# Ledger of designs, part 32: VHH binders against UV-B-induced protein At3g17800, chloroplastic

Target 1, 346 residues: UV-B-induced protein At3g17800, chloroplastic, of Arabidopsis thaliana (Mouse-ear cress) (q9lvj0)
Amino acid sequence: ASSASNDASSGSSPKPIAPLQLQSPAGQFLSQILVSHPHLVPAAVEQQLEQLQTDRDSQGQNKDSASVPGTDIVLYRRIAELKENERRRTLEEILYALVVQKFMEANVSLVPSVSPSSDPSGRVDTWPTKVEKLERLHSPEMYEMIHNHLALILGSRMGDLNSVAQISKLRVGQVYAASVMYGYFLKRVDQRFQLEKTMKILPGGSDESKTSVEQAEGTATYQAAVSSHPEVGAFAGGVSAKGFGSEIKPSRLRSYVMSFDAETLQRYATIRSREAVGIIEKHTEALFGKPEIVITPEGTVDSSKDEQIKISFGGMKRLVLEAVTFGSFLWDVESHVDARYHFVLN
Short names: E, the ipSAE of ESMFold2; O, the ipSAE of OpenDDE; V2, 0.75 times the mean of E and O plus 0.25 times the DockQ between their complexes.

## First folded at step 16 (VHH; framework vhh_7d4b_2)

Design v3 (from m6 with S102N; at its last look DockQ between E and O 0.80; V2 from the best seeds 0.66)
Fold by OpenDDE, look of step 16:
Structure v3 (fold): chain B 346 residues (1-346), chain A 121 residues (1-121)
Amino acid sequence: as target 1 above (346 residues)
Amino acid sequence: QVQLVESGGGVVQPGRSLRLSCAASGFEFSEYTMGWYRQAPGKQRELVASISYSGGRTNYADSVKGRFTISRDNSKNTMYLQMNSLKPEDTAVYYCATVYRNPYLKDMDHWGQGTQVTVSS
């Protein structure tokens, strides 16, 4: 009697497509479609948006019913608030699903949640560090800006991608989130730039030569857009912005951004919707966790108890490029959804 | 709309205690790192204490360390500041504020109207 050893193939639970788990009924449905039939996600999203519209319209009609007895008004308001929050959550998850779908279409796998590695080296960057697919997703002008962003973050280590650093997990998450916002900003600017380029209405005409515009003020605005978190500058090892200025190649898109007035720049640097902000927060938390933070008397985050991770500079480059790409896609899908279900408050 | 309402301020003698309360509404209170700030006449606003979203971590200014205790009850959407061994130098308007919802993104800070604390003999 040959005892057939049932090798219970430890069915490796399929690696999640994305780090954020969607929880709303619509989000769960879309998550299933992303796995089984990713090409149907756009059609499924349209249906979910129609349902959200119907729900919103039905709630609007009930507000006009003056006949609710005074005692029930509080309850009705609470119910209305809960429904609105539910719709917002659903909308956030729809946006996320569409961003994930765009990565899938590009054949780029998202980095999984950062966890302690079983690798003897203790490195957390178990993901592929090949970034060529991500680089090709952007216009040449946008990529130049992204390259400069990478140079700011990685500094002299851009040439040594195999070297490993020990870094605060919180700081890495902050750089990631900032890079998402920067990608969102760059996509918005790049779309306008490409349009104006096509229309031959770019400010300053074809003369490549003369805009020796003083490098000094443009670095401050770029830093202001990126340094919404003062701590991102600290990641670069306190290297004075003056020192990195020499390696920043002048780019057409940079010059274009520098031509913006302060109001326009602020508008473009601002995330339009609460839902988009919510997605950035939730996605970053899904990747890096939600540490308990407190503020020092100086107004900075107390990093004294931060978890330290080991990550290669190649791994960091991959994270930053993913983050910028995520932000870029978030702009696109936000615009797409807003055209169908108006939710962006102008 | 985000609302923060401070209470519990008053006039006390040196060495006495006060307990400030901050009632929060219009946002997910349990998701935010919160803080107490104070502003004395002619001085800049300064952080007194901060507390993490769960209440598991706290931080204090050196001037109040060992005398003040920040706490929160997320079920009641309320933050507290127990102030012991009060000194004349603690005289200020005390403000409740939101600090961070997410550790990775800085959000807009929301402030209460403040409550006056006066420590005088």
Scores: ipSAE 0.720, ipTM 0.884, lowest interface PAE 0.5, mean pLDDT 86
Fold by ESMFold2, look of step 16:
Structure v3 (fold): chain B 346 residues (1-346), chain A 121 residues (1-121)
Amino acid sequence: as target 1 above (346 residues)
Amino acid sequence: QVQLVESGGGVVQPGRSLRLSCAASGFEFSEYTMGWYRQAPGKQRELVASISYSGGRTNYADSVKGRFTISRDNSKNTMYLQMNSLKPEDTAVYYCATVYRNPYLKDMDHWGQGTQVTVSS
């Protein structure tokens, strides 16, 4: 018999808190604080944001000095660009650390990088499939929309979670990223919905039952907005989004979303900051890798040479719920930090 | 400022060859999947060929397979389209474009101004 202290699992390579390893000095520091002294993370983040503010203010003073005769404008421009890139990377890593903190506070572990396990089945989903913690993190109205999203992705296999599929790793990553963006969108809309609900100001009359015609029109608008992210339906093998409508339950948040015009929906579906987009990109690459891709003549990603993985539908459900939750947290974290250190321009 | 500048277009007889170049600046060219597109008069713009960020993968429209070759030189920030056995049907304005930096999210595309290729008589 042996103990964990005698095995490599405890002493040689403890599992990382998150799949993306942070590279900046601030990011590495916050990663250590997240593990060792999680109660200090708010203060550590404030210190790092204060340093970023000081650095940005100093950069503004250097812009004024660039007009002084005798300065090398080309060299100054290159140095300023480097410093701006470093601040952007540092801010991204602060935001990521805060998202990881929210998962830790919820007592939900992020899944590790997706790779074949030593399990005889060869499945990549060795993580827990118990999802109740993730489901509780969302308002009831938001969860109804998350459930519909899952139904679109999993199809008839919502009730057969032990079944295993062999599927493109690239496609799973695309579904994950689309689900992160969907969670960001849902949280943004849900916050507006909850505020307007509290103020008793909802479009089309609060609590009014919609007619079947109105529900059909709203469903088409919603699915058009979701189809601007074509990865959502790709997991189901090219079935149109209209084909899944019979499994979608009406909800008050769905009705609220359907009341928006197409321009408003597109604005809300757009990730506001470069930093948030960068987080989604890097997190997804950490989970699924960076494949070499090409485009088909139809304009879609060519998946013909993609790595195939084995994953249960329960494992896929867990990934999608995490992705939606990640996006929801990203909206909150982005908004909170923007109030302290302004970086969102739209 | 992102810039994509095509060159190498011209008028050529059927059966001959042309080589198009796309010079890129203002972005990290070596991290992008790139593509060549064309637009004939009165038709929609169509993808001709695409190439992965390292050049390790390529894809071609059926109409040009075996005749056209896409390549890139990341040290020169340049993409190429070698067009052999040209046909009158290849007459179009040819554009280079960025496609993806990240395969999980689509970014905004950047386009060149185009170069005219005319295969006459």
Scores: ipSAE 0.504, ipTM 0.814, lowest interface PAE 1.3, mean pLDDT 79
ESMFold2 (binder alone), look of step 16: mean pLDDT 83; pTM 0.839

Design v4 (from m6 with H110V; at its last look DockQ between E and O 0.56; V2 from the best seeds 0.61)
Fold by ESMFold2, look of step 16:
Structure v4 (fold): chain B 346 residues (1-346), chain A 121 residues (1-121)
Amino acid sequence: as target 1 above (346 residues)
Amino acid sequence: QVQLVESGGGVVQPGRSLRLSCAASGFEFSEYTMGWYRQAPGKQRELVASISYSGGRTNYADSVKGRFTISRDNSKNTMYLQMNSLKPEDTAVYYCATVYRSPYLKDMDVWGQGTQVTVSS
């Protein structure tokens, strides 16, 4: 009806809990539970994972029907592919819901999709600028690495967070995605570091006593491992040491990472599952869009239609801290789910 | 199996038209920025046209601009190159390839086997 409403919320719109809207039936169900009955999310996730496992097990048993004379092998294969794709999408959304839950438990709201704003300054960063909750979510050693990461991205403006820049929305999204991958990597190595630190009861923290040769070798190995993966390499290439001031500080976790051999660094620099990669991609697209890109014959991205946005350096800091935290949570959630429903191949 | 298959090449006289097709299978074609490349004998492979994932943007080499048109039909997993007013210097093997899946993350680098286009009288 056009005349009146009995709903008390007609004067305002509720804030969405996360920028990515879940499309699968399981994802939509979990989104509802996250808002209405968050204490039920663990049980709901377990039920969804059991359903996925049952569906996967029953499809594996259908190989006998493909061997029966008169069976259309092409039709069977197409049906199996469609079901596998649906299971993959469902699993991605279960993982995403669990990451969102971790933000809710930390009492940290995810930033909304970057969209046109009525803010008088023209800035897109309308989200809260307080970041202490995000900073507390990481070990001291991991935070040292995160702080160095921020210094590389923000440069001389690290101390002047009210300053505003006009920058490509595409570039901000690239920094965000790279920061998610970096947080995933940091959590993975920090988890190993904290375990080894706890298992050693003898005082032996003498990273300062390591020779320059050992530190140089570790640095070269780290750079080689990062450069072998475009998603991590694009991050490293986009934040070169020569492009920023000398505000980067050494850290115990950096020294630990530099001690890894090249094979270990390469393994740790990769996202383990296709589902986790898909989550990073879709979450970043929900925040920054999926722009139409083409390349010139010279091999460069055609920048003539790049959308420009205004964002404060404080807003950028908040985005990067959220991205690193998202990646850290994604590592934990991926590991948790893999123990219950095996999907990680690497 | 991830695959790109070109078709529609052949021998034609100067000034005539030819339409190339690139059929994709085994991957999410509609997510990719795609390109047509060509390689003349003894020369390096060059990009002649690119098209965004939805088809909403295109870019062309100067040598083919106004004569060639790139397009795609995501429902058929197929990309096209309409080549009008063909010249002898357009003689090459034409390849289709993926360029980017995501502007934020890299993925696959996939190439077709190529289709020969020869423009001579």
Scores: ipSAE 0.540, ipTM 0.803, lowest interface PAE 1.0, mean pLDDT 79
Fold by OpenDDE, look of step 16:
Structure v4 (fold): chain B 346 residues (1-346), chain A 121 residues (1-121)
Amino acid sequence: as target 1 above (346 residues)
Amino acid sequence: QVQLVESGGGVVQPGRSLRLSCAASGFEFSEYTMGWYRQAPGKQRELVASISYSGGRTNYADSVKGRFTISRDNSKNTMYLQMNSLKPEDTAVYYCATVYRSPYLKDMDVWGQGTQVTVSS
């Protein structure tokens, strides 16, 4: 009697393609297509956007029915609000699916949700630290800006990527989200820059004269756009803006951004749609969790109960580059979807 | 439209209690960390209390700790501030506000119109 050892193949549940699980019917459908036929995602998205348009148009027609008795008006309003929320959720998930599809096309795997590691070192960065594919996705001018951003975050540790730090999980998530927003901003600026470069209409194209643009005021606004979260500045270890000034390489794109007036800069630094903001939040929460936060009387997040994680500087570099790339792709897909289904409020 | 509406303010004697309510509409209330603020005449607006999105965590200013209790009912889209042992120093306009939807990104701050609380003998 040969005991057939049932090698229970521990069916390793297929590693999720992305950390955020899509919940809407459209989102679930797109998630399946991302796994089986990622090249069909754009066509599937078009169909889902057509359905959203039809749904939106049908709701607009029902608003004009003045004949609904007063008691039914409250119910109808509630139903309308629920349907609008559903459409918004669907739209968010469509945007997310398109961002994920762009990572897949680039053959870059997204970092999984941060969980306690079985690694004896306690390191959470179990993902590959190779970043060359991410770096190549950006224009040279944009990459210079990204490099400067990394230098601000990692500081003197950019040369020691194998070193491990113990850091607040919440703080890492905040840096990630801020980096997504920065990527969104950079992509928007870079697209304009590249267009103007091609058209040879860039401001200051004539004389290579060394105008020592006094570094003073423009750094504050750029830091303000990136430091919308006061705590991102704290990650840089209180290093006075004076100390980082020496390692920031002047870039053409930086000079271009500095040429913007305050209104233009504010416009470019603002995320256009609520859906895009929602995606940034939900994606970051999927990576780092959604801790219960409260505010101190000083107006800061109470970090007294924050989870501490161990992460290498190489792991952190990978997270920041992914985040910036995510933001860049989010700009592209938002623009793509808005052209087909107008949802960005000007 | 996103809206916060405060109620329950009034004139009370020292040592009495008052309960404020904040009704939320036009957004996913259950996703937001919320807070109560107050502004006394000639003073800056200050945080009184904050509550996490689930209600599982709360924080208070030292001046109100042990006297005030912040709570929320997400099924009713309503936040409350129970104020006990009121003092003349608690006289202010009280405001309900959204603080954070996500711990990682500051979104939009929405404020109510405020409700007057007056503690006088």
Scores: ipSAE 0.719, ipTM 0.885, lowest interface PAE 0.5, mean pLDDT 86
ESMFold2 (binder alone), look of step 16: mean pLDDT 86; pTM 0.872

Design v5 (from m6 with G56S; at its last look DockQ between E and O 0.50; V2 from the best seeds 0.62)
Fold by ESMFold2, look of step 16:
Structure v5 (fold): chain B 346 residues (1-346), chain A 121 residues (1-121)
Amino acid sequence: as target 1 above (346 residues)
Amino acid sequence: QVQLVESGGGVVQPGRSLRLSCAASGFEFSEYTMGWYRQAPGKQRELVASISYSGSRTNYADSVKGRFTISRDNSKNTMYLQMNSLKPEDTAVYYCATVYRSPYLKDMDHWGQGTQVTVSS
């Protein structure tokens, strides 16, 4: 009945569009727009950011406002703390809404809250294990790193996606959050890597551009090379282009990361804003719960009442790919919002 | 600004009681697992007790189990340590600290300035 959208946004998530429910007035407003008019979310966000900027510019002028009953120092501190908490929550929820919108634009439904098994099979993973959309959202170099990350987590069972494991729900949540952090890091590094590759290709003696043109000399040798050219021969099936393509260009993201000194690597591994950390925590809690944690006198986490769940390796792969994608989107969204409303600390 | 302020320390005779308080501000206290630590002169800081974010779970060092009780009041952003049957070995500076907001991500640890407890005749 609406002329706004006919895609997965209305049919894929009939009840919640994301596991984390937004509570601030701005967050509830953005949630409504995400459902009804997702194409308007960027404009609504800009409006909310302008309001935050206006409030920040006037916050010192507001300490004697009508909302303050007098000159009580304790009341002033309490009101200031409340306003600061509201500002932080509003900003967190703006960032989250933008991440959710990026998933909607990619036609990827977020996994719903992981529930205890009520089904005879015992598995919690009701989501599909098909992950092609998620995999296509990343550069080839970033995907290589993501694939290695998956192999580290899943081990020898990377190819046995239908098998089921019984594992700690807490551990799955830890892997998820760590994978979000990793995706954030990877996007940050990949963005720099891709920029440096582009600069080397640009006019003015770019390394890869010059090397690529010189080796292929496509403009100069095209007519003669069409008969014996390795790239064309790969389609024809007679030349060893497979080995040539895989070994000639070792500009892998992993090698780039290993070139960083320890200080740079530590800086890039750090989430830039408290708000982004808060979203990762709250989103992960919305998916896996917030367990009751104490520590032992020996300094270790005591999670003795941790819930066990059954999940397929395909379900786990889907969770990890979503987590990495979430982190990648969060880096982009954080950077975009910071350019409009400065809030990052690093 | 995150603040943790301990109070209630003092000098008491063996066998008596003290109640320590930790007033928290500048963060969402009710989301954190909290702990009481102590450090005697020349010794390493040790965990005395920890309490989950809701208060539903606690853990104690063996040396204080049965004598000390950790509690919290999330409506007042305050954590407590009831210290009964005090012994001279309990003499230390006692610290209030955050432990975890979430078990999923590491968080910045915050510490109070400490309050002195001295148990002597």
Scores: ipSAE 0.553, ipTM 0.823, lowest interface PAE 1.0, mean pLDDT 78
Fold by OpenDDE, look of step 16:
Structure v5 (fold): chain B 346 residues (1-346), chain A 121 residues (1-121)
Amino acid sequence: as target 1 above (346 residues)
Amino acid sequence: QVQLVESGGGVVQPGRSLRLSCAASGFEFSEYTMGWYRQAPGKQRELVASISYSGSRTNYADSVKGRFTISRDNSKNTMYLQMNSLKPEDTAVYYCATVYRSPYLKDMDHWGQGTQVTVSS
């Protein structure tokens, strides 16, 4: 009697397509479609947006019914608020699903949630560090800006991608989130730039030569867009912004951004929707966790209890490029969804 | 709309205690790091204490450490500041504020209208 050893193939639970788990009924449905039939996600999203519209319209009609007895008004308001929150959550998850779908179309796998590694080195960057696919997703002008962003973050280590650093997990997450916002900003600017380029209406005409525009003010605006988190500057090891100025290659898109007035720049640097902000936060939290943070009397996040992680500079480069790409896609999908379901407050 | 309503302020003698409350509405209170700030006449607004979203972590200004205790009840959407051993230097308008929803992205801070605390003999 040969005892057939049932090798219970430890069915490796399929690696999640994305770090954020969608929880709304619509989000769960879209998550299933992303796995089984990713090409149907756009059609499924249209259907979900129609349902959201119907729900919103039905709630608007009930507000005008003056006949609700005073005692029930509080309850009705509470129910209305809950329904609105539910719709917002659903909308956030729809946006996320569309961003994930764009990564899938590009054949780029998202980095999984950062967890303690079983690797003897203690490195958390178990993901592929190949970034060529991500680089090709952007216009040449946008990629130049992204390269400068990477140079700011990685500094002199941009050439030594195999070296490992010990870094605060919280700080890495902050750099990631900031990079997402930067990608969002760059995509918005790049779309306008490409359009104006095609129309031959770019400010400053064809003369490549003369705009020695003083390097000083442009670094401040870039810093303002990135420095919404002062802590991103601290990641670069206190290297005075003056020192990095020499390696920043002048780019056409940079010059274009510098031509913006302060109001336009502020508008472009601002995330338009609460839903988009929510997605940035939730996605980053899904990657790096949600630590308990408190503020110091100086107004900074208390980092004294931060978890330290080991990550290669190649791993960090991959994270930053993913983040910028995520932000870029988020702009696209936000615009796409807003055209169908108006939710962006102009 | 985000609303923060402070209460519990008043006039007390030195060495006495007060308990401030901040009632929060219009947002997911349990997701936010919160804080108490104060502003004395002619001085800048300063952080008094902060509390993490779950309440498991707290931080205090050195001037109030050991005397003040920040706490929260997420089921009631309320934050508290227990102030013991009050001193004349604690006289200020006390403000409740949202600080962070996410540790990775700074949001706009929301502030209450404030409550007056006066410590006088």
Scores: ipSAE 0.760, ipTM 0.902, lowest interface PAE 0.5, mean pLDDT 86
ESMFold2 (binder alone), look of step 16: mean pLDDT 84; pTM 0.856

Design v6 (from r4 with V99I; at its last look DockQ between E and O 0.58; V2 from the best seeds 0.64)
Fold by ESMFold2, look of step 16:
Structure v6 (fold): chain B 346 residues (1-346), chain A 121 residues (1-121)
Amino acid sequence: as target 1 above (346 residues)
Amino acid sequence: QVQLVESGGGVVQPGRSLRLSCAASRFEFSEYTMGWYRQAPGKQRELVASISYSGGRTNYADSVKGRFTISRDNSKNTMYLQMNSLKPEDTAVYYCATIYRSPYLKDMDHWGQGTQVTVSS
């Protein structure tokens, strides 16, 4: 299987279409179809989901057999656990393949695994800095929230995207994962917002421009929603609330999110399935590696052995936009698959 | 759902040893950075030691360095705390907890029920 590449070099291996390599039989099959016949991926996925449902139905019969006297109950329980683990892995890889398909349909290449560059500068960001395709994939209201997220991460460096920083690879990965979770959250709330907007049933005050007091309230609500992802705040270096607040644009989606009570906001910030969480972790590990970490008694990550990388702020922006888009697609893919093969427990 | 069960606590004399165990189930234990925390009466809960997913890295509170050793056996889904040269100030309820699922997202949502350690004459 060849990855999409515009490189005219005849001596290089094809680039992978995604950093995470699928290992299950279903995942390997879908990886081949993604490259060779991407239009067949939906049909192949439906076939795999039907097989999963058939296997689940037959699993109940095997449990009944394990209850028969004289049967090694310990052995049957272990076999059932192995089958469940295989089912979960297969489902995760189906979900991942569908997310990759959405990137391919949008004509956006996923960033490859972050590794030392052959570039003389030593930078890891070899990918294009053109981000217009990623930006247009979201509703205008959702993009306003994404812009605020970028401002939090990049701070004053939003205007100096060509500069290069030496930063911890671990910290970049943590920002990426938090940004995936934020994109998932944003799509979930935006989807509800767009439906209610179309039906003209939005909560009162959502259509009006806001006073300066409302902007301050909106900043506090945004910070509360982002607080579930502390890596974002730590990476930004703690830009002042004044600087942060001056870059925040009013939006009806922000106002809509502010209308949620804390309990509802927390529920919406939570990833619904174990499989979706697993994909976020595995995708991020494929991009940035799996370093061993511990924390200090003060509660901070012990960074004494972190690998350092050189990356431009434009490269960081591209990573964060991809991460948010990945999370947004993950919400849609999770919902689509759950409708076909129920696995979401919340 | 995630299950963490501590054991091995008890009442011991100063200078003696205890070994705490944390049995983990219903999650991917081998993927997690884990920790031991303790809470003495009237005090806030504090981290005693943490251990990376494979056991290749550890970190300790200054008050226990050289006396306590954290370890794990991923084949048994179990984490341990060997507590040597115990002092009265080590008296607390000891908890095992998750800290990170993979290096990239904090997951401190899961705690054991705790096991009492009392060091007294």
Scores: ipSAE 0.655, ipTM 0.874, lowest interface PAE 0.8, mean pLDDT 80
Fold by OpenDDE, look of step 17:
Structure v6 (fold): chain B 346 residues (1-346), chain A 121 residues (1-121)
Amino acid sequence: as target 1 above (346 residues)
Amino acid sequence: QVQLVESGGGVVQPGRSLRLSCAASRFEFSEYTMGWYRQAPGKQRELVASISYSGGRTNYADSVKGRFTISRDNSKNTMYLQMNSLKPEDTAVYYCATIYRSPYLKDMDHWGQGTQVTVSS
């Protein structure tokens, strides 16, 4: 009697396309389409947005019904709030699905959730470190800005991509999220810049030569735009702006950004929609987890219990470039969806 | 719009205890790191205590450590501050605040209207 060893084929669950699992019915539907028929995602999104619009319109009509008895008003408001939250969640997931689709179209796989590595080195960056595909997704002017951003994050280690650092997982996540926001900002600015360039209405004309924009003020404005979290500045270390000055290349887009008034800069640095902010948070949490954080009396995050991870500088570069690209795509899809569903509060 | 309503303040003698409550509404309370702040007359607002979104972590100012306990009940959307061994120096308006929804992005802080705590002989 030959015991047929049932080789239980450990069906390797297909690696998720993205780290964030979509939970709403619409999000689950879109997740399935992303896997099976990614080219149908735009059409599916249109249908889901139409449904959201219908739901929103129906809720608006019910608000005008003055006849809700006082006792039921509280319940009604609660139900309305829940429905609004559900619509918001659905919209977030639609935005996320579209961002994921853009990565798929670019043939770029998203970095998976950071988990403890089985690698003997303890490195968590098991993802490919090739970034050329990501770099090509951006305009030359935007890429120069991205390069400068990378130089600020990686510093002197930009040339040593194989070296491994031990870093707080929380801090890496903060850098990632900040980089997403920066990508969002850059895409917004770059779109305007490219348009004005095409129209030949750029401030300061074709003279490449003269704007010795003092390097010091540009870093402060960048830090102000990116430092949505004071601790992201700390990752860049107290490395005196003096040391990084040699690697920051002047860029036309940088000069353009520097021409903005403070109000314009603030406007461009602000994420327009709550849904976009929500998706940045949820995506980052899907990558790095949601640690229990508390605040010190000084107003900083208590990092004393932060998980430490080992990551190569190449791995970090990949994360940052993905993040910036994610933010760039988020701007595009937000604008696309807003044109159809009108959810951005200007 | 985020709503925070503090209660439980009052006038007490030194060495007595008070329990402050913060009722949260119109947001996902369980997702937020929360905190208690206080502002004494003529002083800057200071963090008293913070609590993580699940309640699994807490932190305290040195001035209140061992005397105050921050806690939360996410099922009730309520945060608490148990204040023991009160001192005259604890006299302040106490504010409930949202601190972080996500550890990775700073959100706008939301504040309650505050509740007065007076410790006097």
Scores: ipSAE 0.776, ipTM 0.910, lowest interface PAE 0.5, mean pLDDT 86
ESMFold2 (binder alone), look of step 16: mean pLDDT 81; pTM 0.827
OpenDDE, look of step 16: ipSAE 0.746; ipTM 0.898
ESMFold2, look of step 17: ipSAE 0.546; ipTM 0.816
ESMFold2 (binder alone), look of step 17: mean pLDDT 81; pTM 0.829

